VH-VL binders against Prefoldin subunit 5 (PFD5). Designs and how they scored, part 8

Target 1, 151 residues: Prefoldin subunit 5 (PFD5), of Arabidopsis thaliana (Mouse-ear cress) (p57742)
Amino acid sequence: MASSSSRGEMEKMGIDQLKALKEQADLEVNLLQDSLNNIRTATVRLDAAAAALNDLSLRPQGKKMLVPLTASLYVPGTLDEADKVLVDIGTGYFIEKTMDDGKDYCQRKINLLKSNFDQLFEVAAKKKSVADEAGMVLQAKVKQLTAATTS

## First folded at step 16 (VH-VL; from q2 with heavy chain D103G, light chain N92L)

Design r4
Fold by OpenDDE, fold request of step 20:
Structure r4 (fold): chain C 151 residues (1-151), chain A 125 residues (1-125), chain B 107 residues (1-107)
Amino acid sequence: as target 1 above (151 residues)
Amino acid sequence: EVQLVESGGGLVRPGRSLRLSCTVSGFTFGDYTMSWVRQAPGKGLEWISFIRSKAYGYITEYAASVKGRFTISRDDSKNIAYLQMNSLKTEDTAVYYCARDRGEDIYWEDYFDLWGQGTTVTVSS
Amino acid sequence: DIQMTQSPSSLSASVGDRVTITCRTSQGISSALAWYQQKPGKAPKLLIFEASILESGVPSRFSGSGSGTVFTLTISSLQPEDFAAYYCQQFLSYPYTFGQGTRLEIK
C-alpha cells in the first residue's frame, strides 16, 4: 500500500525527501486518474449496452433496423424474435443470456463500476492531498533555506 | 511457468506473529489483485484478504475473522505478496493459500484462477 | 454475508455417471459464481466462472448453469480423476464466501 504521511511528519523531512515524496505521490495520482478514466469509459460503454438491450426488448418482431457490421458500416435488416442475447464478458469469452439476464448482467457490471469508481476516487483524493501537502511543505522549506542563505 | 509459492508457515503459540510470503512467477504480478484464502483441517475454504494492483491504489479488504490482526501487502518489484498475521489464535490454524484474481480487473470481481500449493500454519499452546 | 449451501455434502458415483451438484445462495448474486475442484492435499482449481463459463484447460464434461440463487455444476460422464471435493464461491461482494463443499467419492 502506498505510504501517506501527515503534515507533521512531512515537516520533519528534508528537502530531498519531500521532493521524492511529492514526485511519487504525483505519479500515483496520475495512475489512479487513468484508472478512474478507464472506469468512466467502461461505464459509458455498459450504459449504452443496457440501453440497447432495453430498446431491443421493446421492439416488435419484423421491425426494420440498421445492423452494424463495423463501427462505421451498417446494413438494413429486420428484427426477429430476440429472447436471448450474446454478451461479451471480457477476456475473450461470450455467454448467451436471456434478455432479462442480459439486462441483469449489465446492471451488475454498471453497479460494480460505480462502486469501484467511488472507492478509487477517494483513494485518489487522499493521494492528491499528500502530493499537495508535500508540495506546500517543500515550498516553505525552500523559502526558509533561501532566507537563511541571504542573511 | 506460471506459479505461486507460499512460504512462512509453521507452528506458533497463541498470541504470536507470523508472516507469510507468496512468490509469483510466470506473469506480470503487478497487474493482478492478489488474495489469501485459508482452509482449516478437514474444513472448507475461507477468503481472508485481498490487495488490489498498483493501478487501483493497492486497496485492501479483510474478512471479519482476521480484521485488525492480519495485514496484506505486496512488493511488486520482487513479485511477492505478504500476509502479516498478528495475535494468532488457535482457530487460525489452517493451510494458507495465495491466489491470483481471475476477474477482469476493472470490475473487481474476485474469483481465483491460480493458487499456490499452500503453507501450513498451526497455532497451538 | 452471503451464505452458500451446497447439496449434497457427499455423493458416491461410478465412472461414466452423470453427476449434478447444487449451490444455493442466501440472496441473489446474478451470475457471480465460480466452481472449484480440490483434490486431497492440493490447492483448489478453478473450473467455472460467471456461473457457466468453462475455465481454459478444463474438460468439456464439466458445465455450470444457473442464475440468481440456484446454481448447478454438472459432470456429464465421470472420469477417475474427477473424484474430489467441489466448492462454489460467490464473487458478488466481499466477504467472498464458499459453499461448505461436496465430496464426490467413487462408488
Scores: ipSAE 0.831, ipTM 0.927, lowest interface PAE 0.5, mean pLDDT 93
Fold by OpenDDE, fold request of step 20:
Structure r4 (fold): chain C 151 residues (1-151), chain A 125 residues (1-125), chain B 107 residues (1-107)
Amino acid sequence: as target 1 above (151 residues)
Amino acid sequence: EVQLVESGGGLVRPGRSLRLSCTVSGFTFGDYTMSWVRQAPGKGLEWISFIRSKAYGYITEYAASVKGRFTISRDDSKNIAYLQMNSLKTEDTAVYYCARDRGEDIYWEDYFDLWGQGTTVTVSS
Amino acid sequence: DIQMTQSPSSLSASVGDRVTITCRTSQGISSALAWYQQKPGKAPKLLIFEASILESGVPSRFSGSGSGTVFTLTISSLQPEDFAAYYCQQFLSYPYTFGQGTRLEIK
C-alpha cells in the first residue's frame, strides 16, 4: 500500500524511516509513470487508427492503395469493402464494425485513455509530493546531524 | 486452477462491522483490478466497489450506496482482496461476490470474467 | 448513473426455441456492454463482452448484438442448461450498472 504521510508526520520519523519512505514513494512514482507512458503510447496508436479510419471512409471501393504490413513496410492492395472494418480490441480479439462504429469505438477508447491518464496523473502527482517532502525532511535531518557532528 | 473464494460473511446487527475476504489463486492477482458485486435476496446484481492494481496506484471507487461505509483493499503478497463493511444496514443484506475484472488493461473497462461463489451477509436486528 | 432496462423481465420457452433478450440503456454506451448468465445459487457467468464478443468456452448458440442504447442477447436454439437468469451490464463508466435481469423459464 502507498504511503501518504504529511510533512508533520515525516518530521517525527527517523532518518532510516524517511529513507525508506522516500525510496518507496520513488518506486511508486516510477511505476505510475510507466503506466502513464503506456497510456500515452496507446493514445497515439488510437489517434492514428482514428485518422486512418477517417481517411479510409473517404475512399471508394476498388481503389488502389498501399497496405501497411508493418510501420515501415507497405504492399500494394485494393480496397474491397469500405463500409466494414476489422478492429483489434486487444487480447487477440477482433471485431467487425461498420466504419461509423469503428470510429465510435476508437473515440470511446481515446476518451477512456484520456480520463485514465488524468486520474493516474493525479495519483502520481500525490506520490511525487510525498517523495519530495520525504526527501526534503531527510535532507534537513541529515544536515542537522552533520552540523552537530562537526561542531 | 483459477479460484476466487469469498469468506467472512455472517449474521450481524445493524450498525456493526464485518470484513469480507477474497482469496485468489491460479492467476497473477497483482495484475488485476478486483471488484465486489452483491446481490440481495431475489434481486439483481449491484456493483459496489473496485480496486485497481499497483500499476495504477490502487485506485478505488465505490457505489453511492456504500460510499463512506465500505472500504476495499488488497494484499498482493497474500493474494487477498478485502471489503471492510462498517455501519451495516439491513439493506446491505446480500450475497457478496468477489470478481476479477477482465484485465488490468489501460482502458479500465470493468466487466467481470471470474467470480467467486459468494459469501452471505445478513444484517438483521 | 446509466440505467439499464431489460426486456422482458421473464419469458417462457421450450428447448430448441430461438430466444432474444433486449437491454436498453439510458444513454449511449457504444459497445461497452456485457451479458451474464446466472443459475440459482451460483455466481454469474460472463457470456459476452463488447456487446458481441463471445467469451471463451461459451457455446456458439449465444450471440450478442447492438450498439449505442439497444442491445440484444440471442440464443439460437435453447438447450436445457440455458434456463437461467440473464443480466446485461454496462462498463462505460462507474458506477457500473446491471439490468434488472431476465428469467428464462421452461415452458
Scores: ipSAE 0.829, ipTM 0.927, lowest interface PAE 0.5, mean pLDDT 93
Fold by ESMFold2, last read:
Structure r4 (fold): chain C 151 residues (1-151), chain A 125 residues (1-125), chain B 107 residues (1-107)
Amino acid sequence: as target 1 above (151 residues)
Amino acid sequence: EVQLVESGGGLVRPGRSLRLSCTVSGFTFGDYTMSWVRQAPGKGLEWISFIRSKAYGYITEYAASVKGRFTISRDDSKNIAYLQMNSLKTEDTAVYYCARDRGEDIYWEDYFDLWGQGTTVTVSS
Amino acid sequence: DIQMTQSPSSLSASVGDRVTITCRTSQGISSALAWYQQKPGKAPKLLIFEASILESGVPSRFSGSGSGTVFTLTISSLQPEDFAAYYCQQFLSYPYTFGQGTRLEIK
């Protein structure tokens, strides 16, 4: 897909237009960076949950244990039902799943987070590029104006 | 009260354009992904397009049947989502629904918990 | 694209009956499935998401189950207002697809 912006279009813009473009792009980059951090944190949490589910699937039936899982995963105080877990599906809901279904749920979510991170990272990089180009063109126009007003 | 109000439907000839609007009230519009879903007469449902929130870069996607012809957009200051439909074909004849898309979190899971009543687009020669 | 096939396409039943509608997917979608009800001339209404979770305000006679490639919507005791079309929808991946629908009619 071709780029939708170019420095030629920015050089046609006035100083006020460039300032507005740069300010909006900077704000959007900051917001996207926050979103990327949230995705990264959730990915770490889900990786830990997936590892815990895998470890639990290897344990003998009936062995008593206390398993302090993450806030998203809960296991009963005993393993009388070692094939069942409670899964935090977001939006305030929890649902009982078999161990295999819980593993599939975690893998599905991890795959979504990784794909979403990659897409959003690309968008953030493009927005940052727009902000940087606008800054360069703005600085050049201001420098020329300053030189003209002193001569 | 939470509402989606759609407008802009009508009768048009093939090759022409329409713009649909979805005016939103009763929730923080800027936090949500918005989708368009259509239903041809007597047929099932077809997802058309979504637009993510500002926090997720306004990312858009389109069904293959409309890609290159339709453009989704939003104006968060007015709480309006738009669907610009160009180069309309007779197979675009349908009721077009605007829907609130539950892809507002980091997972982007797109199912639709709130629907407008729809606006009818008829494309005929 | 993930194809969604509902069965039956049409069903006649009486008030008080228990009915089951099946949705099959062309590939595994984990539990990323939603069910919608649509009455003639009206917009769809979300009933169930994540295969089995009832949307707020949906009567408890509706339930959903399944994972992977086979899912069911069950209405435990039909009421007069339940005669409508029903659609399943996968939300695992773009493009998001719907089943062709099941028309539930009064016998």
Scores: ipSAE 0.676, ipTM 0.850, lowest interface PAE 1.0, mean pLDDT 86
Fold by OpenDDE, look of step 18:
Order: C-alpha cells, then sequence, then structure tokens
Structure r4 (fold): chain C 151 residues (1-151), chain A 125 residues (1-125), chain B 107 residues (1-107)
C-alpha cells in the first residue's frame, strides 16, 4: 500500500510538512528499491540453478568429471545418482529431490519472485509519484516565498 | 521469549465494529509479514489477512469472506499488529489468532511458525 | 481457490501405532505445503513445512512426504501427547487454504 496524498492535499500543507512528507516518501522509495534489487538478485541466482539442473539432467550417468575438494584441488570422479539432487531451501535445511522435483522447486520460486517483483514495483512507483509531487509542490511554495521576500 | 498476545475480543452485536491487537515480543517485528487466522467453534482454520513488512511496502491481502469489512495494519514502533473488523456478522464468530509468517522474507511464503494464544470474538444478536 | 481435502476426517489409534494422514489438493502446489498440530484450547503448532522439512523441536517420529497434489503426514510410533487435530495448509497462492482437519483420537 502506497500512501496517497493528492496534489490538492499537498497544496494545503506548509513547507515543513511538505519537506517531511517528501523526505519520508524518499526513504520509503529507497527501501522499496533495495527490496526490488534483492528480488532481482535472487532471481538471477535461481535462474542459474535451474539452468544447472537442466544441464545436469541431460548428462548420462557414469559421466567422468572433476570433483572439487578445495578451490584449487580437483580429483577425478564419476557422475552417479544423477536423478537425485540436494536442494538448499535456506536456513540450513537441505532436502533430497528428484531431478524433476528440483526443477519444479526452482520454477516455483522463480515464479514467486516474479510475482513479488511486479507487485512491489507498482507500490514503489506509487510511492515515487508521491515523493515527486511533494517535491514539486514544495519547490513551488519555496519560490513563492522567495519572490515575496525579494519584492 | 518469543511471544504473540492477542487482545480485543469480546461479545458484539451484528453490524458492530471491533479492533483486535496483537502485541509481539522476542523478535524483530518489523522484518516479518504478519497474518490473522481464525477458527470458528468446532471448525477448521481460515486464513483471513496478511500485512507485509515495511521493506515490502506493507502490502495487504484479504480473504473474500472479510474483504471490504476488515482492515489489517501494523505499528512497527510499538510491535503491534491490528485487525479492524467492521460490519461484523454472526459467521465472524471465531477465535482469532495472529501469526508470524515463516519462510525467507523475499519469497513471501505465508505459512506460520509462531502463533498467539488467540482472542475470542462472538457476534450474536 | 485451491481446495484442500484431508483423509480421514477422524482416526482412532493406540499408543505405538503407525499413523498416516493424507492431504489432497485441487491443483498442483509443488511442495508448498505445511502441517500443523492443534491440541484442544491451544493454538496450532507448525510441524512440517515445504512438505517434508521438520520444524525445529518437532520429534523425529513425525515426517512429511509428497509433491504435486498428494501429501502425507506420518507418525511412526504414536505417543500419548500426539492425540490432537492435524491440518495441512498450502502456501502457493492466496487465499491460503487449510484442510478441514483430522482428529486423532485414542482408541
Amino acid sequence: as target 1 above (151 residues)
Amino acid sequence: EVQLVESGGGLVRPGRSLRLSCTVSGFTFGDYTMSWVRQAPGKGLEWISFIRSKAYGYITEYAASVKGRFTISRDDSKNIAYLQMNSLKTEDTAVYYCARDRGEDIYWEDYFDLWGQGTTVTVSS
Amino acid sequence: DIQMTQSPSSLSASVGDRVTITCRTSQGISSALAWYQQKPGKAPKLLIFEASILESGVPSRFSGSGSGTVFTLTISSLQPEDFAAYYCQQFLSYPYTFGQGTRLEIK
């Protein structure tokens, strides 16, 4: 929910009130923007995971590969049980899933983030509109006061 | 020492209003989505509303059964969630629970890991 | 709305029994399912989330399984404190819906 102060209501506000309104709206916009960025980042991570699962699902069992023991040490290995994966669902929990269930999980999360992003984007846009309008009205009032003082 | 405490329940006539409060302690209230879930006497559980955290713009949603009549809100400075109930009906009679929504905050997955003890609302003529 | 159907609605069992409760959904929900326990006069308690993950502090005799449209809650060896009502809940989309509940009673 974006707090909506109509332009008409803003025009009735004093300069200090408008400053406060704009400042608060700006802070909220920044907070929402950060959240949107977090959603975007998470989406990229999940897309990569989904792609990795897809690639893995296309690999035949018994395929030779290098297994990392450290960042700089690798040992030869063989892909086994490629139909099962461990999925990190957060908070230190891992669950075993079939390849298809793993893909489904990733897709569910991706879809969820997309929906969340769209909803939050609308809220952020409305909040930005309030901030911008408050700014415009504030500028107009300040100009009027300045003109009156110099006359 | 995590605790959710509902208050504000009581006996009211149809058409009247009532405001429930959920006071929270023991965790960072402002970081979580809060929900209200009710349970009619001898019946199952019904989700009725949630409100997201400030980070997610305090987005709210309602079940069709209460939409237009109930309003969820929160005061993060006081660690309180509210449920304003207007135009109450007899079918609104229930124990009302406030609950904390679990899951990673970014995903908005609304299952509930913490519950209050509930407050009873009785709507009767 | 996603419809949730639990079976059975009521079940009588003895201490030590293996008990299974089923939850069916009207559409696929992946693993977006939670299980709750509720004792008389008390608030629900989260048992399992993401269909199969046991909540911290919940005894290991509880387990959840399933994906898509059919889910199960299993108690491997029923204890006296397990007699209660149990509810499944989907959290794929709002309105978030619960099963009608299963009452587990002592035989």
Scores: ipSAE 0.814, ipTM 0.918, lowest interface PAE 0.5, mean pLDDT 93

## First folded at step 17 (VH-VL; from r4 with light chain Y94T)

Design u3
Fold by ESMFold2, look of step 19:
Structure u3 (fold): chain C 151 residues (1-151), chain A 125 residues (1-125), chain B 107 residues (1-107)
Amino acid sequence: as target 1 above (151 residues)
Amino acid sequence: EVQLVESGGGLVRPGRSLRLSCTVSGFTFGDYTMSWVRQAPGKGLEWISFIRSKAYGYITEYAASVKGRFTISRDDSKNIAYLQMNSLKTEDTAVYYCARDRGEDIYWEDYFDLWGQGTTVTVSS
Amino acid sequence: DIQMTQSPSSLSASVGDRVTITCRTSQGISSALAWYQQKPGKAPKLLIFEASILESGVPSRFSGSGSGTVFTLTISSLQPEDFAAYYCQQFLSTPYTFGQGTRLEIK
């Protein structure tokens, strides 16, 4: 939520201060983008785990199938006898759950990741706007200085 | 040695301000979300605020009872979290704990695996 | 806000007893629940997270179960150091809320 007051503060800065502000804002945007990418990657992984778990819960009893296991989903024993799953909760901990409880766990985590992504995306967008505005003010000051030194 | 040490508590009159500090050592402070939790005399626990790490945008949140009056902040270069408490009321009388979230992960699940010993704030006329 | 209600509010028990404390939530929270122990004049200590996972260093006589809206903390054989207050906490969404507490005292 940049305002006209934000532009006013930037216009008071010298060229060296504006370069420092833009550099810092760019570094923060990069850091936030890395965090957003991590969240997106985890969301894709959990979506895949939820889909796999849903497919397993709908499979008829006694049918042997080749089912890809994800890093977040383990099934004890053979799949045709399993009514439980082991869920990797992001560390070295695994929890035994029914297939229905495993789906609920995955959905809770997916919902958290999507909400966290949205919140962080808004913060990153605001920081990017600051970086872009600092760049525009810097460009204007450099252009004015260059015109003065060439005339 | 991993520790959280709160300071800055005391006796103040209603309407005054006070700033609490939480000094951290023994872990990488900048990687963690930090929370403040308070406990009124003889009462239960009340979460009041958190601040996320720099990697997660320093996002903050507040309980309704303190929103607009309290401000959480952090200085990662000093390993200190702060709670600025303005417009103090008698109902703010409590022991104030700072707490570390159990590691910063991408889920932002806030339960507290490390607590300080607390600092007492008494607001009375 | 998600309200957390513990029962009982207090109880007396003897060393060696099995006790169960219940935490009920006003909305489903899946398994996003933690349990804490607090002794007088001390900070809370995390016992259990994700409803059922025992924190490192916590004795195995503690266990947790439940999902959705009803959760239990069980101490299978009370020891003298277990007489304390116990709190549940939801970590599904802000504001994070605690139960009102259960005080466990020596009979």
Scores: ipSAE 0.657, ipTM 0.837, lowest interface PAE 1.2, mean pLDDT 85
Fold by OpenDDE, look of step 17:
Structure u3 (fold): chain C 151 residues (1-151), chain A 125 residues (1-125), chain B 107 residues (1-107)
Amino acid sequence: as target 1 above (151 residues)
Amino acid sequence: EVQLVESGGGLVRPGRSLRLSCTVSGFTFGDYTMSWVRQAPGKGLEWISFIRSKAYGYITEYAASVKGRFTISRDDSKNIAYLQMNSLKTEDTAVYYCARDRGEDIYWEDYFDLWGQGTTVTVSS
Amino acid sequence: DIQMTQSPSSLSASVGDRVTITCRTSQGISSALAWYQQKPGKAPKLLIFEASILESGVPSRFSGSGSGTVFTLTISSLQPEDFAAYYCQQFLSTPYTFGQGTRLEIK
């Protein structure tokens, strides 16, 4: 929940201000949640890549395999040089790396995403707390106003 | 045309405050992490702070040398990044550069592909 | 913090020379390294990122290599406009740190 200080400030706000605050906080929470999801998705992708590299490193040269051209299209191929890999760094560039360097790269990225996720998660949690608190205070004020008008 | 323009530098006495501005054009400012990097006279480069984009919660970080004294912020509506410098010291004397952080947004890898020309801050008694 | 050490701190060379600058890190950073060029009175310019990827618009005579703790910037054939200061930077973790710089001077 929001700090007592934050709540105190909210209690001093008018209904319109609280509505605006809640709306803004909700928008921010949604945005951050989307970012978190993106990080999660990327993490899954990199985990798969790391696993693939590990598997590939254990395969002998000359082994027949299916090479993906798309997510649904495969062509037969043969494993040639397994000690080198091309890594897409996400900027449109490919870097040639040794198998070990490739694995290291994936691990570095995975660790980075994990760290990023944790940091962003904390921020999102705080924003959500603000949104929730604003909502609670808003409801309370609305109820008070309604009670006053009906009495 | 992509451009970063720093302003706000000047001569100040120790203990005083100064606010630097970085006005950007030619790219979607709101999508990028922005950093400040400084360079003391005749010395190397020192990263001092970054601020993430809105999508990543405006997360900020500071070098130990400026933490607690400097505050980085941004106004996406104006395409401006700021560096509020308080309690300035003589060792803060430097050219201050604003820079755009490159890399995929989700990775937060901060190397700098665009730089301003810098603004000079001199702290002297 | 990750310490960055460049070598040499300064060197003199002639146009056409092959020049190599080394950057060493206090710990492994994988390929999380960038190289910058800075001319006098100008802002730094990105040359290489991810240790070996050439930034768009940078001449092909520049190249980067290395992984882990030892990295190298190479200029295959030095041109007059290449006399400048060069800096390596790690972007593995904060605080991001730069090497002390290498000043490349004309012989």
Scores: ipSAE 0.802, ipTM 0.908, lowest interface PAE 0.6, mean pLDDT 92

## First folded at step 18 (VH-VL)

Design v2 (from r4 with heavy chain Y58W)
Fold by ESMFold2, look of step 18:
Structure v2 (fold): chain C 151 residues (1-151), chain A 125 residues (1-125), chain B 107 residues (1-107)
Amino acid sequence: as target 1 above (151 residues)
Amino acid sequence: EVQLVESGGGLVRPGRSLRLSCTVSGFTFGDYTMSWVRQAPGKGLEWISFIRSKAYGWITEYAASVKGRFTISRDDSKNIAYLQMNSLKTEDTAVYYCARDRGEDIYWEDYFDLWGQGTTVTVSS
Amino acid sequence: DIQMTQSPSSLSASVGDRVTITCRTSQGISSALAWYQQKPGKAPKLLIFEASILESGVPSRFSGSGSGTVFTLTISSLQPEDFAAYYCQQFLSYPYTFGQGTRLEIK
């Protein structure tokens, strides 16, 4: 099976088997890299959201602020309800939380994303190593085949 | 119809092995983490294992009570999750549920929104 | 392991009653809590996740509240079909643990 392959097992495989192993491993690495990118992007967004929540929690009720209408034009506005936020929990569900609960929610999600990234990164690195090894063994076998057909 | 169907339960003696299957229909199986949760007779629920989707590297975890003895796996082409149970003990006697795990996104928060009917495993000598 | 303790472990109530069930955790879990209903001989059914959010198709008489270490499930007006066992579950970290259950019986 491909998940149990080692260098010794790869050396015994034919060129067609090695090409299939390499192709499958490359596809899996790309999929894992996409997942890692999604996690990193979400972490950046949640870090920004956590910073925004902290900034909002420092403002008193009714504090004036500039509300953007365009990239270069702002109008005065006020924060209507400073102690509550609406949290998107996915799939169209939103719930109202206090500022403290909103911060806690964000920090919990950030912690999960960072841990998940680390776990998935280790898996992706192992899969990449398999893909690279399969590529090297494949190259060596093609070279051996070429040498054998000319001798 | 969205459905999880467990099979493979039965009566076995301690020290033996058994493999459970969870056949899935009605949703994109490959996108979901799958879990096994068991319930001893007259007792509460115990999570025992999950396996993540392909996009999350098929990562697995196990409860300490089964780690080293049980192995979770999946065949995404057949829409089947498996639980290989080795070195069975009498305390493994339970109804075993296959569950769809909400840990299918980037957060991996594991709670279960779809459950099978369960399959009974009895380990006795 | 995060220990989950439900109270009461059993109670009797009449149709129309308001019922509350409490789940206490051995450490803070934020709002990473789910509630399940299990009828005799059946698999559990998800009622509430994230401490307070109703799963699709769950009647509005069910509600959840709490954060940190203390959580409650409330049934505002008990119906005949609500007599079942109820379990809380933390999903902050593995091993994911369940409360010991609360049996809600007809009086």
Scores: ipSAE 0.682, ipTM 0.852, lowest interface PAE 1.0, mean pLDDT 86
Fold by OpenDDE, look of step 18:
Structure v2 (fold): chain C 151 residues (1-151), chain A 125 residues (1-125), chain B 107 residues (1-107)
Amino acid sequence: as target 1 above (151 residues)
Amino acid sequence: EVQLVESGGGLVRPGRSLRLSCTVSGFTFGDYTMSWVRQAPGKGLEWISFIRSKAYGWITEYAASVKGRFTISRDDSKNIAYLQMNSLKTEDTAVYYCARDRGEDIYWEDYFDLWGQGTTVTVSS
Amino acid sequence: DIQMTQSPSSLSASVGDRVTITCRTSQGISSALAWYQQKPGKAPKLLIFEASILESGVPSRFSGSGSGTVFTLTISSLQPEDFAAYYCQQFLSYPYTFGQGTRLEIK
């Protein structure tokens, strides 16, 4: 269902049709909202990764640090090779990149997510509008029907 | 067994319409962005359209060369993607491939890991 | 639109040869590049994505490298089945564009 119905078209629909339209629109809105939330979550993760890469790139080779073995066990270590990183692209693949390439990769992904979010947000807003309008028309028709039966 | 099978190609005159179908099997069709890519005789590849999954609102895009004339759509219940081609021109003559975009993810990166065998569209007077 | 330029347009080589194909882009695309192989009368086949990641099932003699505006596809030791057309494709932004192709022929 890629097309949206105008209010005028909805007013010509029966109660059952409006119920179906609203239900379908609501389902789609919820699905889109979930997708938006996923994009948001991923963005936060990528931002953190980008920040981590930036901080790491500023650290000199040989810098002393604590290396975690477990959540509660640390051992002293030194930063050896800091000019390259392994990036998990989420498909089971790891790619070796320079720091600059790693930063560039993160930025590309962040930009994609931003663009995707904006596009999807507009779609979700339009779908929500359809759901709301269908709901309004449905309520009006139900009220009219109830009034007619009680009179 | 993953398959993409195009159909609907043929010989038509300029200005006429044609609808291509891409029937998919072997994976969850509804979870993927689908694209159409065409190849004129003896020429390279040209992306012309994609349609996102339901989870991403069935967003569509078109190449400038086909925008306003072609419409991409899909029926997830039937595992079919469509390309409605109106106002066909001689330059639309090509093999038309349906392709699956790499697994539907939040990044919407459209490169193509599965292709159909293609269907030939010939527009000639 | 992002223009893709492959070089060479055609190449003759022998079995066992090392072959390199170059793809240049009109603007930086990071690593948003894919490589395809197409044999006559067949659909394209994905070889490499994200500039350097080998698609599952593709022989290890294929490799991709590059970032930004210059990318390369390398076949370390050409096999008989490798004679085909090769295309690069950017997936940074639509319209998604392909190189004009490189035809690899047997010498």
Scores: ipSAE 0.808, ipTM 0.915, lowest interface PAE 0.6, mean pLDDT 93

